# VH-VL binders against Mediator of RNA polymerase II transcription subunit 20 (mdt-20), part 9

Target 1, 198 residues: Mediator of RNA polymerase II transcription subunit 20 (mdt-20), of Caenorhabditis briggsae (q61a42)
Amino acid sequence: MGVSWVFEAEQTAKSVERILEGIGAELMGQFQVDVIPYNPATPSTDYATNIVMHHSKCPQSTFSICPKTDFRVSPKAVCDRGFDLILGKLAGGLVIDNAGKIEINGNEYNIHSDWTVRVGTATQGTTVKGVVVEVEYDPTVIIVQCREMMAEFIKQVFNKYHETQPEIFKITEKPERYSTLDTMWQYLQIAAKLRKKT
Key: E = the ipSAE of ESMFold2; O = the ipSAE of OpenDDE; V2 = 0.75 times the mean of E and O plus 0.25 times the DockQ between their complexes.

## First folded at step 1 (VH-VL)

Design z6 (framework fv_zagotenemab)
Fold by ESMFold2-Fast, scan of step 1:
Structure z6 (fold): chain C 198 residues (1-198), chain A 120 residues (1-120), chain B 112 residues (1-112)
Amino acid sequence: as target 1 above (198 residues)
Amino acid sequence: EVQLVQSGAEVKKPGESLKISCKGSGYSFTSYWIEWVRQMPGKGLEWMGEIYPGDSDTKYEKNFKGQVTISADKSISTAYLQWSSLKASDTAMYYCARQGYWTKYYMDVWGQGTLVTVSS
Amino acid sequence: EIVLTQSPGTLSLSPGERATLSCRSSQSLLHSNKYNYLHWYQQKPGQAPRLLIYLGSNRASGIPDRFSGSGSGTDFTLTISRLEPEDFAVYYCMQALQTPFTFGGGTKVEIK
């Protein structure tokens, strides 16, 4: 994948999609993101909550993050999709938390070949928690090459949300490569916020 | 406290059978892999194989496959290393260890070791 | 199978000195998840090995901050900034990138 900016929209998914269609975006298909907590079976100094994620753009990959105060200090891994079947076997003392699962489902759009915009509704069980938007600039994985273009895109297309710029965009002044784990971290932070909504 | 306790030292003759044990306590025994490591007198550490006690899934280093059997009894939180016919070259210290963090494969807790001496 | 070569075989030093131990791998231990699957263990005479450093540079629980690990890919270093009497032991590196897991030959840190 390219560089992504993920944010929570204040509008309904249909309202966001009308904006995209109004600027000539082409519907490409569906997308899905899963954010699944695995918690220690019993409280332990050895084990912490681990978040397992899937993104439909990377169907062969399973992402795993053990969240701490920030991205850089959080243990994280990218594994093949088959890892899901053996996670309980490898993860000493961790149990899936199905009640805490956030599932984001929606549509993927392409704009002028270079931009992919994903608009999804986040649910926990059957409860709708919010709307999540991912804006991906496909041509590069180098933040400084696209940071200004992405900010301008968000400002012009949505006429707001430019203040939701990911932290990695703000602190990177050198040519630093963006990875899919940076996208997953953004989804993880948004999902954690949405779980607290009632 | 988390610990692995191994059976006591053994003195055997070539051709005899032997089964040594490694008992886990203070943690979920079925949630970790148990590793077996050999150390011949005055030599370094050699990985022999591993077992996941939850379903007795095993993996062996190729030179030990067929020479030893690794097993576990989850009802008593105990893993085993067994020989059907010992050789003098089996004389060594044998350690068990648990595999720590789920994708990282490090051994954070070790048994005290079982010394096996095989001599005529 | 992945071969780990440790050097030197023996390191003779006095308490208070810095120890630097090398471990070289026959192939890269850097996984696509960005972790180096290289761990360091300490073994004192008559005792079981003890985990010191995992995934190249992370200190295990209870390990003093004078121990540090560094390196990536094929070349790794264990550093003990100021040797204490209890640090005189044999140190082993181990790779866990693929089975069979393999250990280096060990570096003995002994009193001069």
Scores: ipSAE 0.000, ipTM 0.439, lowest interface PAE 18.2, mean pLDDT 83

Design z7 (framework fv_zagotenemab)
Fold by ESMFold2-Fast, scan of step 1:
Structure z7 (fold): chain C 198 residues (1-198), chain A 122 residues (1-122), chain B 112 residues (1-112)
Amino acid sequence: as target 1 above (198 residues)
Amino acid sequence: EVQLVQSGAEVKKPGESLKISCKGSGYSFTNYWIEWVRQMPGKGLEWMGEIYPSDSDTKYEKNFKGQVTISADKSISTAYLQWSSLKASDTAMYYCARLESYIFGDNWFDPWGQGTLVTVSS
Amino acid sequence: EIVLTQSPGTLSLSPGERATLSCRSSQSLVHSDKNTYLHWYQQKPGQAPRLLIYKVSNRDSGIPDRFSGSGSGTDFTLTISRLEPEDFAVYYCMQGTHFPYTFGGGTKVEIK
């Protein structure tokens, strides 16, 4: 578990993977990220929309975010798998929006043991929405210790995308710990953007 | 609290360049799409395009693609609409609006800026 | 591109009367997420548009209960149950379901 930088690639998944293969990246297997909205059953309910997320790196966890203006003020939680079953049991509170689900599927690569790069294709139903890349620096969870190194890595590997720096990297001045919820927020922002593409 | 404030009225000649602004306040500017809407004198509303300030991702209605440029400056919470060469047919009221969607979910335009009147005449 | 047709173009009424405004879509506005992104805006002379109703039937904060929205699929209605002097304005429907966003041509509610 490290610090991640998630961005949308303009290239196809195959093109990104060719770049990784060219620099000697080792294919580790498949990965998946799910972004699932839960909406109020009726407009008169007091429940806000909740986004339930899963990431294959954390197979026993369910992430829940109620999006507000920014990450810090958004109610969020990490729960054991099965939290979405609890949401589904609410009598008229929240209902799953399967039509709005974004699923990101692809491959995970390791580079020099310190870097994990995940390249996935985002789909909504059967419609392809885009390509999402996650670059994870494994040795630390302290943003200020690695943000320059991560920007340099992205610049060197892709010759682009270093301008997509997550907002969390800009506002953290002290050596605060990065959490998986910071990764989930990045995926949520990208999924929301991709949902609007068609 | 949440508001959009647009730049003042402009009077230009055909062929001149112009850049008008829309400044957001009272909310996290980078977390919302900013919409641009044209209203020609005595006519209805036309959606022109939008920008997501956090990454400067832009989308245009086809008839405005190549005719205008939408941009944003996050450091001053301001979005821009720009013409390289104005035409008399660009005479209109231009509105900016915030797309109310938070991040994921519903979308509609709220709030709206007060509008910038652009007059292009020879 | 979705075409929204508003009718009538002009509605001449007196204060106290009921106004019924129609908005018809060229295609279904039901999104794949099963929501219908049809919204109504009010514009008074010299002012920016103001959101009235979002997602067919939900009143924005501060909007009086005399305003109501209804409809489904391609056929939508804005009703003002009892017109007040401040209600004389142009009303626009807008769809957010299909890109690009489109507006109706507007219905002008004017005093008789």
Scores: ipSAE 0.006, ipTM 0.490, lowest interface PAE 9.7, mean pLDDT 84

Design z8 (framework fv_zagotenemab)
Fold by ESMFold2-Fast, scan of step 1:
Structure z8 (fold): chain C 198 residues (1-198), chain A 121 residues (1-121), chain B 112 residues (1-112)
Amino acid sequence: as target 1 above (198 residues)
Amino acid sequence: EVQLVQSGAEVKKPGESLKISCKGSGYSFTSYWIEWVRQMPGKGLEWMGEIYPGDSYTKYEKNFKGQVTISADKSISTAYLQWSSLKASDTAMYYCARGIDYEWLPYFDYWGQGTLVTVSS
Amino acid sequence: EIVLTQSPGTLSLSPGERATLSCRSSQSLLHSNAYNYLHWYQQKPGQAPRLLIYLGSNRASGIPDRFSGSGSGTDFTLTISRLEPEDFAVYYCMQALQTPWTFGGGTKVEIK
């Protein structure tokens, strides 16, 4: 439960993992994220697209986001794994779009105790769509307390990707508490881009 | 059955304030955007702005920002369009519509009957 | 701002004839999701607009099959295969690819 910066890497998963091993990162195990659209069977005036997500760090939670123009206005919920939320959505006339599912599978590393880095390969069916990296700063959920440190970490470790800084990090108003839904929003945006890649 | 019912016609003088309403029924009011569209006499349709009633987030077309206020009261499923000081150029038919999103970009599926606002001395 | 140009401004026809209405966009309305965010509305005199076609080619609920939408990118067409008396109205296209949402100037379909 920390603040995360999620981005698409231009390198292969093996190349990113080699960088992490080179700085002494400890392999902690595997991780998975899935991003599953629930759509009306055809575009409709009755039902909007809803995105259901799971993250292996939160194995008992199901995340649901109905994406609007931006995160703040998008209806979103965190429920116990699978059952109540998905049944509610299905009863509302939404159907699972397994063909549009993005699945991210890979490895999780710990660096200097405070950092978790997840490197995964995103697939749609059998097609590889890209490489996704999540950098999580574990000690806080307050963005202004770690924003500078995370930017420096990204710069030091990867020597690029600073342009991928999440919009929530650019807060000019009062500090807001970060939540796992902010992480899921980042994954949703990346998955949407990858889904349409040719 | 989805319905949007707007308040009745208004005749006002320049400088007066006005608040017109759009009441949604037959659906989850907080789950859809309310769109405001103006139609000047004999002219086409102009988008003015929108509100998401679930959290009262608003967006305005640049020429209407500061000229009107869009708000909503989710306890009575009603959205509002308000002027602090009307001008003769505000004379128009005003429509509300429900915005439904497909991959967070909308189309307007149900429309209110319209509120005619006439501003004359 | 995306500008939509509708033509002709007025189309004078008799019942039973085919109507073809054009809407051209100043930039592509094709999203990366492969949908065109162009929608068509019908407005009869003294009435509110009514959704006819959404996402380029999908008929809204209750809309007769004589109405069809076609096109992609910057060029779109609304076709009414055989005009009925109730079809004489003004038709507007709208884009919802980027804010501000914008409408075309309208095409009036009037009885000859």
Scores: ipSAE 0.000, ipTM 0.498, lowest interface PAE 14.6, mean pLDDT 84

## First folded at step 4 (VH-VL)

Design b1 (from m1 with heavy chain V51I D52N E54N D55S; framework fv_modakafusp; at its last look DockQ between E and O 0.82; V2 from the best seeds 0.00; counts 0 for: pae E 3.8 > 2)
Fold by ESMFold2-Fast, scan of step 4:
Structure b1 (fold): chain C 198 residues (1-198), chain A 120 residues (1-120), chain B 107 residues (1-107)
Amino acid sequence: as target 1 above (198 residues)
Amino acid sequence: EVQLVQSGAEVKKPGATVKISCKVSGYTFTDYYMNWVQQAPGKGLEWMGWINPNSGETDVAEKFQGRVTITADTSTDTAYMELSSLRSEDTAVYYCATDLYYWGSYFDYWGQGTTVTVSS
Amino acid sequence: DIQMTQSPSSLSASVGDRVTITCKASQSISSYVDWYQQKPGKAPKLLIYAASSLQSGVPSRFSGSGSGTDFTFTISSLQPEDIATYYCQQSYSTPYTFGGGTKVEIK
C-alpha cells in the first residue's frame, strides 16, 4: 500500500485512459471501490452515519468511517471483511442503504513500475455520477518523500487537478506515516460530493 | 446551537440585482453544503442550488442558470445568493438551508427567510 | 428531473383524527424522501428523513413509510398545533424536488 491522491476528473473515463495509454501505461486489470451508507435504525440526534467501504486492492479489509467535520475526529475502523462485517450487522442496529451506494468500477494501470493509476466510473444504481481517478505511488507510505513528485506527476499527466491535492499532504504537524484509511477518506469525500450532483 | 441568519427584506425594480446573505454559527461552515430554496407567494418550495463552501463549487437548477450566482465567504461564515435581471415572478421568500448529514441530503436547518419584492 | 406528486392538495380533519398524506415519485428513489412542516410566515421544519426516520425533537405522532415510488406521511392523532402545510422532498439526486404541498386544516 502506497500514498494515494484521489480526485474527480472532468473528462470521460475513456479520455483519461487514452492519456495514460499515450504515456505508456500498462493495463493491469479491473478495480472496484464501493461506498455504502449504513443509517441508524432509530432516529439519530447527532446525524451519525456509518460509511462502509471496500477497495479491491485490500480484499480482506472492510473500512468503516462515521464522518464528522474532519478526518481526525471521525470514528473509524479497519475490520476483517467476512467476520467483522457479519458480526457488525447482527449487533449494530444499523440499516444498509443500498440505494445510496456509490460504486466505482474501472481499470488499473501501472506506469514506470512505481505508479499505479486507477480510473473508474462512479455510479449510484444505474445513474452515472462521475469519473474518479486514484494516483498511487507504491514505494512509500511517507508523504514528505513523494508529495512534490505526486503533484508534478498530476500536473504533467493531466494538465490540471493540482487544486485537488488531499488535505493530508498539506498538514505539517500530522504524523509522517500515511495509511489506507487516508485513501478511504479521500474516496468518501468524493463519493459524498458525487451523490449530491445533478 | 446551529443557527442560520439571513439578511433583511429587499424591494427591487425589474432588471435589478439582489444579493441575500446567510450567516451560519454552531457548526463548521466549510464542512457542509449550503442550499437555497425559493417560495413564491402562496406557492410551494423550489430548490435553486447549492454551494460547497470549502471549494466554492456550485450547482444551480436549470430554471435559475444564468441569473443565479451562489458564493461563500469563509472568513465570515456567510453564504450569498445573488439573483440578477429581476422579474416580477422572482417576488418570493428565499431560504438558505443546510444539512449536517454528511452522507445524503435533507434540510435539517433553515434560515428565517428573506422576502424579495420586485415592483415597478 | 424527478417529479414528486403529492396528494391531497388540502384536507380538513378534527383534533384526534388520523391524517394521511401521500407522495409519488416519477422514478424509484428507494427511501430518499423527506417530509417538512411549514407554518404560515415561518421556514419549513424537517419532521421525517429517509422515508421513515423521525427527526430529533419531533413528536412521535408523526411517521413516514414507503419505498421505491410510493410514500406515506401520517399524523396518528391530529393536534391543533399541527395545522400547517406539509411537503415531501426527494433527496435521491439533484435537482432536489418537492411535492406540491398539502394544507392541513382543523374542522
Scores: ipSAE 0.027, ipTM 0.583, lowest interface PAE 5.3, mean pLDDT 84
Fold by OpenDDE, look of step 6:
Formats: structure tokens, C-alpha cells, sequence
Structure b1 (fold): chain C 198 residues (1-198), chain A 120 residues (1-120), chain B 107 residues (1-107)
């Protein structure tokens, strides 16, 4: 996985797809992201909601984040696909919030081989909550090597959302390896906001 | 023990601005969103908005858009709600309320409330 | 915005009585309903969250049920200390909205 820039688009998925097609993007297939909250059975300041996520690009992985307002202080882990089954068997610990589940489904595009753009519609049950776009730069996993180029790409293709730069892009100064977990954090944040929207 | 302590009662003239503080203790201030709720005398509760104390991001109800500013000072673990262009209808008790849940929110802890009286 | 219609606006019952308050949402909000108790001059206190989950430290005589649009709050046996105004709240989407409240008094 490369470095990803995820944002909510205030337009239809189709309209975004038209933009991509207009710049020569090739439809590669479909993608799916799900965001599933597990709440503590007994609320406490010591225990937070555990968000379990999946990304179709990483079918063998389950992403677990206990979100706080800052990613750096949020407990997180990458688990195997069977992690959900384990959580479901935990007696009295966590309760799945199916009602709060967010699913993002849409199309995946490739642009000039180096760029992958995913456009999905976020739903909660049968309710459409919004549109989410993920822009992935595949050639590198080092943020400092590609953040400027990604910013330029967003500016050119998605000008309206140039200011949605992920926080990790701003704070990373060293050539640290970007993780898919960083992408999932972006999805989590966006999903959390979308959940709260009518 | 979690505590939300709000600033004292305010008396303001119409058109003035009021700024209420909510100091928190007993938990990491920046970990959770802070909400503000308005309650007019003898009336119900009305959500005003929330802030992410860590990022400063806010969401404000449409009713209060343009008049309410929610801020947070992480150095003092204090959230603020500023209401401008005060009118008589703004006479109310204002509460800060901590949302300890990132998903599926409910207001677990409340400040004691701050009474704001707007009178000419 | 999602409207929460709470009923009744007030009720009077005897100690030991079963008290029921209802809240109807203008649209389906799944189980994202919370119930608060507010005593005069005090801040609201969370009693029920997620429609039916009892908040820690809250007496078992308090309960909640419902899903979708119709929600019910119940006090199985009204006690003198339960004199208060109760509010439902939807936490399904912003802006979060409250019911009009139910003032509970004892005869």
C-alpha cells in the first residue's frame, strides 16, 4: 500500500468519477471499506469504543483502533481477518454497534499507473451519509517523498479539497514508513463525522 | 473523579458578548469532545455544538451559527463557549458536557451550568 | 433536523407506580436514544444510553426500550427521589436534539 489521502467529497460519487474519467482514469474495479464500532458493555473513562475496520485492498487484515482525538495516543493494531470473530466471542466486554456501522462502497481507478483513486458512497444501513475519496500514491510509502506531489495532485484534480490534507502529512518530518493503519485512521475520522450527519 | 467546573453567572446587555468557561479534571481533556447545551428558563435542552479540544475542530448547530464560538485551551484543560450579539432569548443556563464516546455519543458528565441573563 | 416528540409533558403518579414516558423520532434513529434526568437547579444526569443500556450507578428501576422511531422510558416503581424532569435525546445525527421533557411529580 502506498501513501493515501482520504477526504469527504461534497458531491455525488458519479460526479467524482466523471472528473476522474476526464483526466484519463481507468476503472479497475470496486472497493469496500467498513467501519464497525464496538462499545464497552460498561461505559468508563478507562475504556473507549473500539473501531474495527476493513479495507478490500487488505483482505487479510483487520484494523482495530480505539479512537481518541489524536491518532498518536489512540490504541491501535493490525490483526488478521478473524479478529472480528474473536471480538464477538468476548463475553460482556464489547458490544457491536451494528446500527452505527458505516460502509463505503465504490469504484477504484488507476491514473498513470502511479495513482489509485477510490470513490465510494458511505452508508449507514440504508441511509447514504456521504461520498469518500481516497487518493493513493503507490510508488512510495514515505510521506515526505510524496506529500508535495500529492498535494499538487489534489489541487489539480480535486481543487476544492486541497485543504483536507491529512494531519500526518503535516507533522511527519522524518522519512518514516507510512502504514495502511494511517489510511484507516483517515477513514475512521471521516466515517465518524458522517455517522453524525443527517 | 471527572469534574466539569464552569464559570460563574453572567449578566449582559443586548448586543454584548459572553464567554463561558468549562474547566475539566479527572480525565485527559484532549481525548474527548466537549459539548455545549443551552437551556432557557423553564424550557428544554438544546445542543449548541461541540469541539475537539485536540484539533480545535468544532461543529455548531445552525441556530447558533455565526454567533457561537467554541474554543479550547489545552494548557489549562478549559473549554470555552462564546456567544455574541446577545438577545433576551439567550437568557438561559448553559452547560458543558463531556462526550466520552467517539462513536454513539451520549453526555456522561456535565458541568454545573452557567446562568446568563440578557437584559436591558 | 430530527425531531423528538416526547410525551407526556407532565405526569403525576404515586410512589410505587409504574411510570412510562415515550419519545418518537421524526425518522428512524436506530437505537441512538439517551434518557436524562434533571432535577431543579441541577444539570441533567444520564440514566439510559443506546435506548436500553443502564448507565453505571443508576437504579435498576429505570429502563429504556425501543428502536427505530418509538422509544420508551420506564420507572418500574416511582420513588420520591425520582421527582424530576426527564428528557430523551437522539444522538443519531447532529444537531443532537432533545425531547420536550416530561415533568414527573408525586401525588
Amino acid sequence: as target 1 above (198 residues)
Amino acid sequence: EVQLVQSGAEVKKPGATVKISCKVSGYTFTDYYMNWVQQAPGKGLEWMGWINPNSGETDVAEKFQGRVTITADTSTDTAYMELSSLRSEDTAVYYCATDLYYWGSYFDYWGQGTTVTVSS
Amino acid sequence: DIQMTQSPSSLSASVGDRVTITCKASQSISSYVDWYQQKPGKAPKLLIYAASSLQSGVPSRFSGSGSGTDFTFTISSLQPEDIATYYCQQSYSTPYTFGGGTKVEIK
Scores: ipSAE 0.455, ipTM 0.820, lowest interface PAE 1.7, mean pLDDT 92
Fold by ESMFold2, look of step 6:
Structure b1 (fold): chain C 198 residues (1-198), chain A 120 residues (1-120), chain B 107 residues (1-107)
Amino acid sequence: as target 1 above (198 residues)
Amino acid sequence: EVQLVQSGAEVKKPGATVKISCKVSGYTFTDYYMNWVQQAPGKGLEWMGWINPNSGETDVAEKFQGRVTITADTSTDTAYMELSSLRSEDTAVYYCATDLYYWGSYFDYWGQGTTVTVSS
Amino acid sequence: DIQMTQSPSSLSASVGDRVTITCKASQSISSYVDWYQQKPGKAPKLLIYAASSLQSGVPSRFSGSGSGTDFTFTISSLQPEDIATYYCQQSYSTPYTFGGGTKVEIK
């Protein structure tokens, strides 16, 4: 996967899709992201909430983040798909919060081969919480090489959202490699905010 | 040991502004949200808002919109709540409380409370 | 906003009695309910989180149950030190709202 810019959209998923279709985007299929909290059995400064996540474009991976307010200090890992089964069998430490799960389901579009745009509706149970858009620039994993181009793409396509860059884009000044965990952090932050909205 | 120490009691006139501090020790201040809660005399608890001390992002209850400013100073590990245009109905005890649970919010550590009296 | 309707507003019971307090949410909030104890002149103290999970160091006579909209807090055997006001709180969405409180007294 390339570099992704994930944001909340104010429009409906259908409206966003119509914008994409209007500029010639080709529907490529469906995608899903889920965000599943595992909580301590008792509150403690020794144990933290673990957020387990999946992205349908990485079907063999489980993403685990113990979120703090800052990505840099949040413990995180990419695990094999079986990680979920291990958590479900352990009695100590963490308990799954199925009711707190956020699921993002939607459609994936391609624009001129280099751009993939995913438009999804975030739900908690049957309640719609919002619309999430992921813009991926496929050819590179180096943020500083593409972030200004990605902002211009978002500005030209949506005429909005381009001024609120993901935090990882702002604090990454070196030509570091972008990883799938960086994408999942963006989804996590958005899901956490959406979950808390009425 | 986690401690939240609030500034002392205040007596104010209607229309004035009060700024209450909440100094944190015993954990990394920027790792967790800080909340503010109002309790009027003989009344229940009312959530005012929270701040992410790392980013400065806040959320403020609609009742307090336009009158409440919540800030954090990471150099002193201190959160602040400023309430402007004070009215007699703002006479209350004000608490800061930590939110150590990322996915929801429950308040496991509380400050001792700051009494604000607004009298004409 | 999610309204939390707490009942009763006050009660009196004898030492050793079972005490039950209820909260009803205006919409489904899963298990995102917490229970606090507040003694006069003191800050609230968390007793129960996530509807039923007992906070560390809290005596086992305190318990919580419920999911969705209806939640119950129970003191299985009231002790003199349990005289306080008890509050439920929803942590499902902002603004985080509290029930009106239940003052518990000893007869």
Scores: ipSAE 0.169, ipTM 0.660, lowest interface PAE 3.8, mean pLDDT 85
ESMFold2 (binder alone), look of step 6: mean pLDDT 91; pTM 0.930

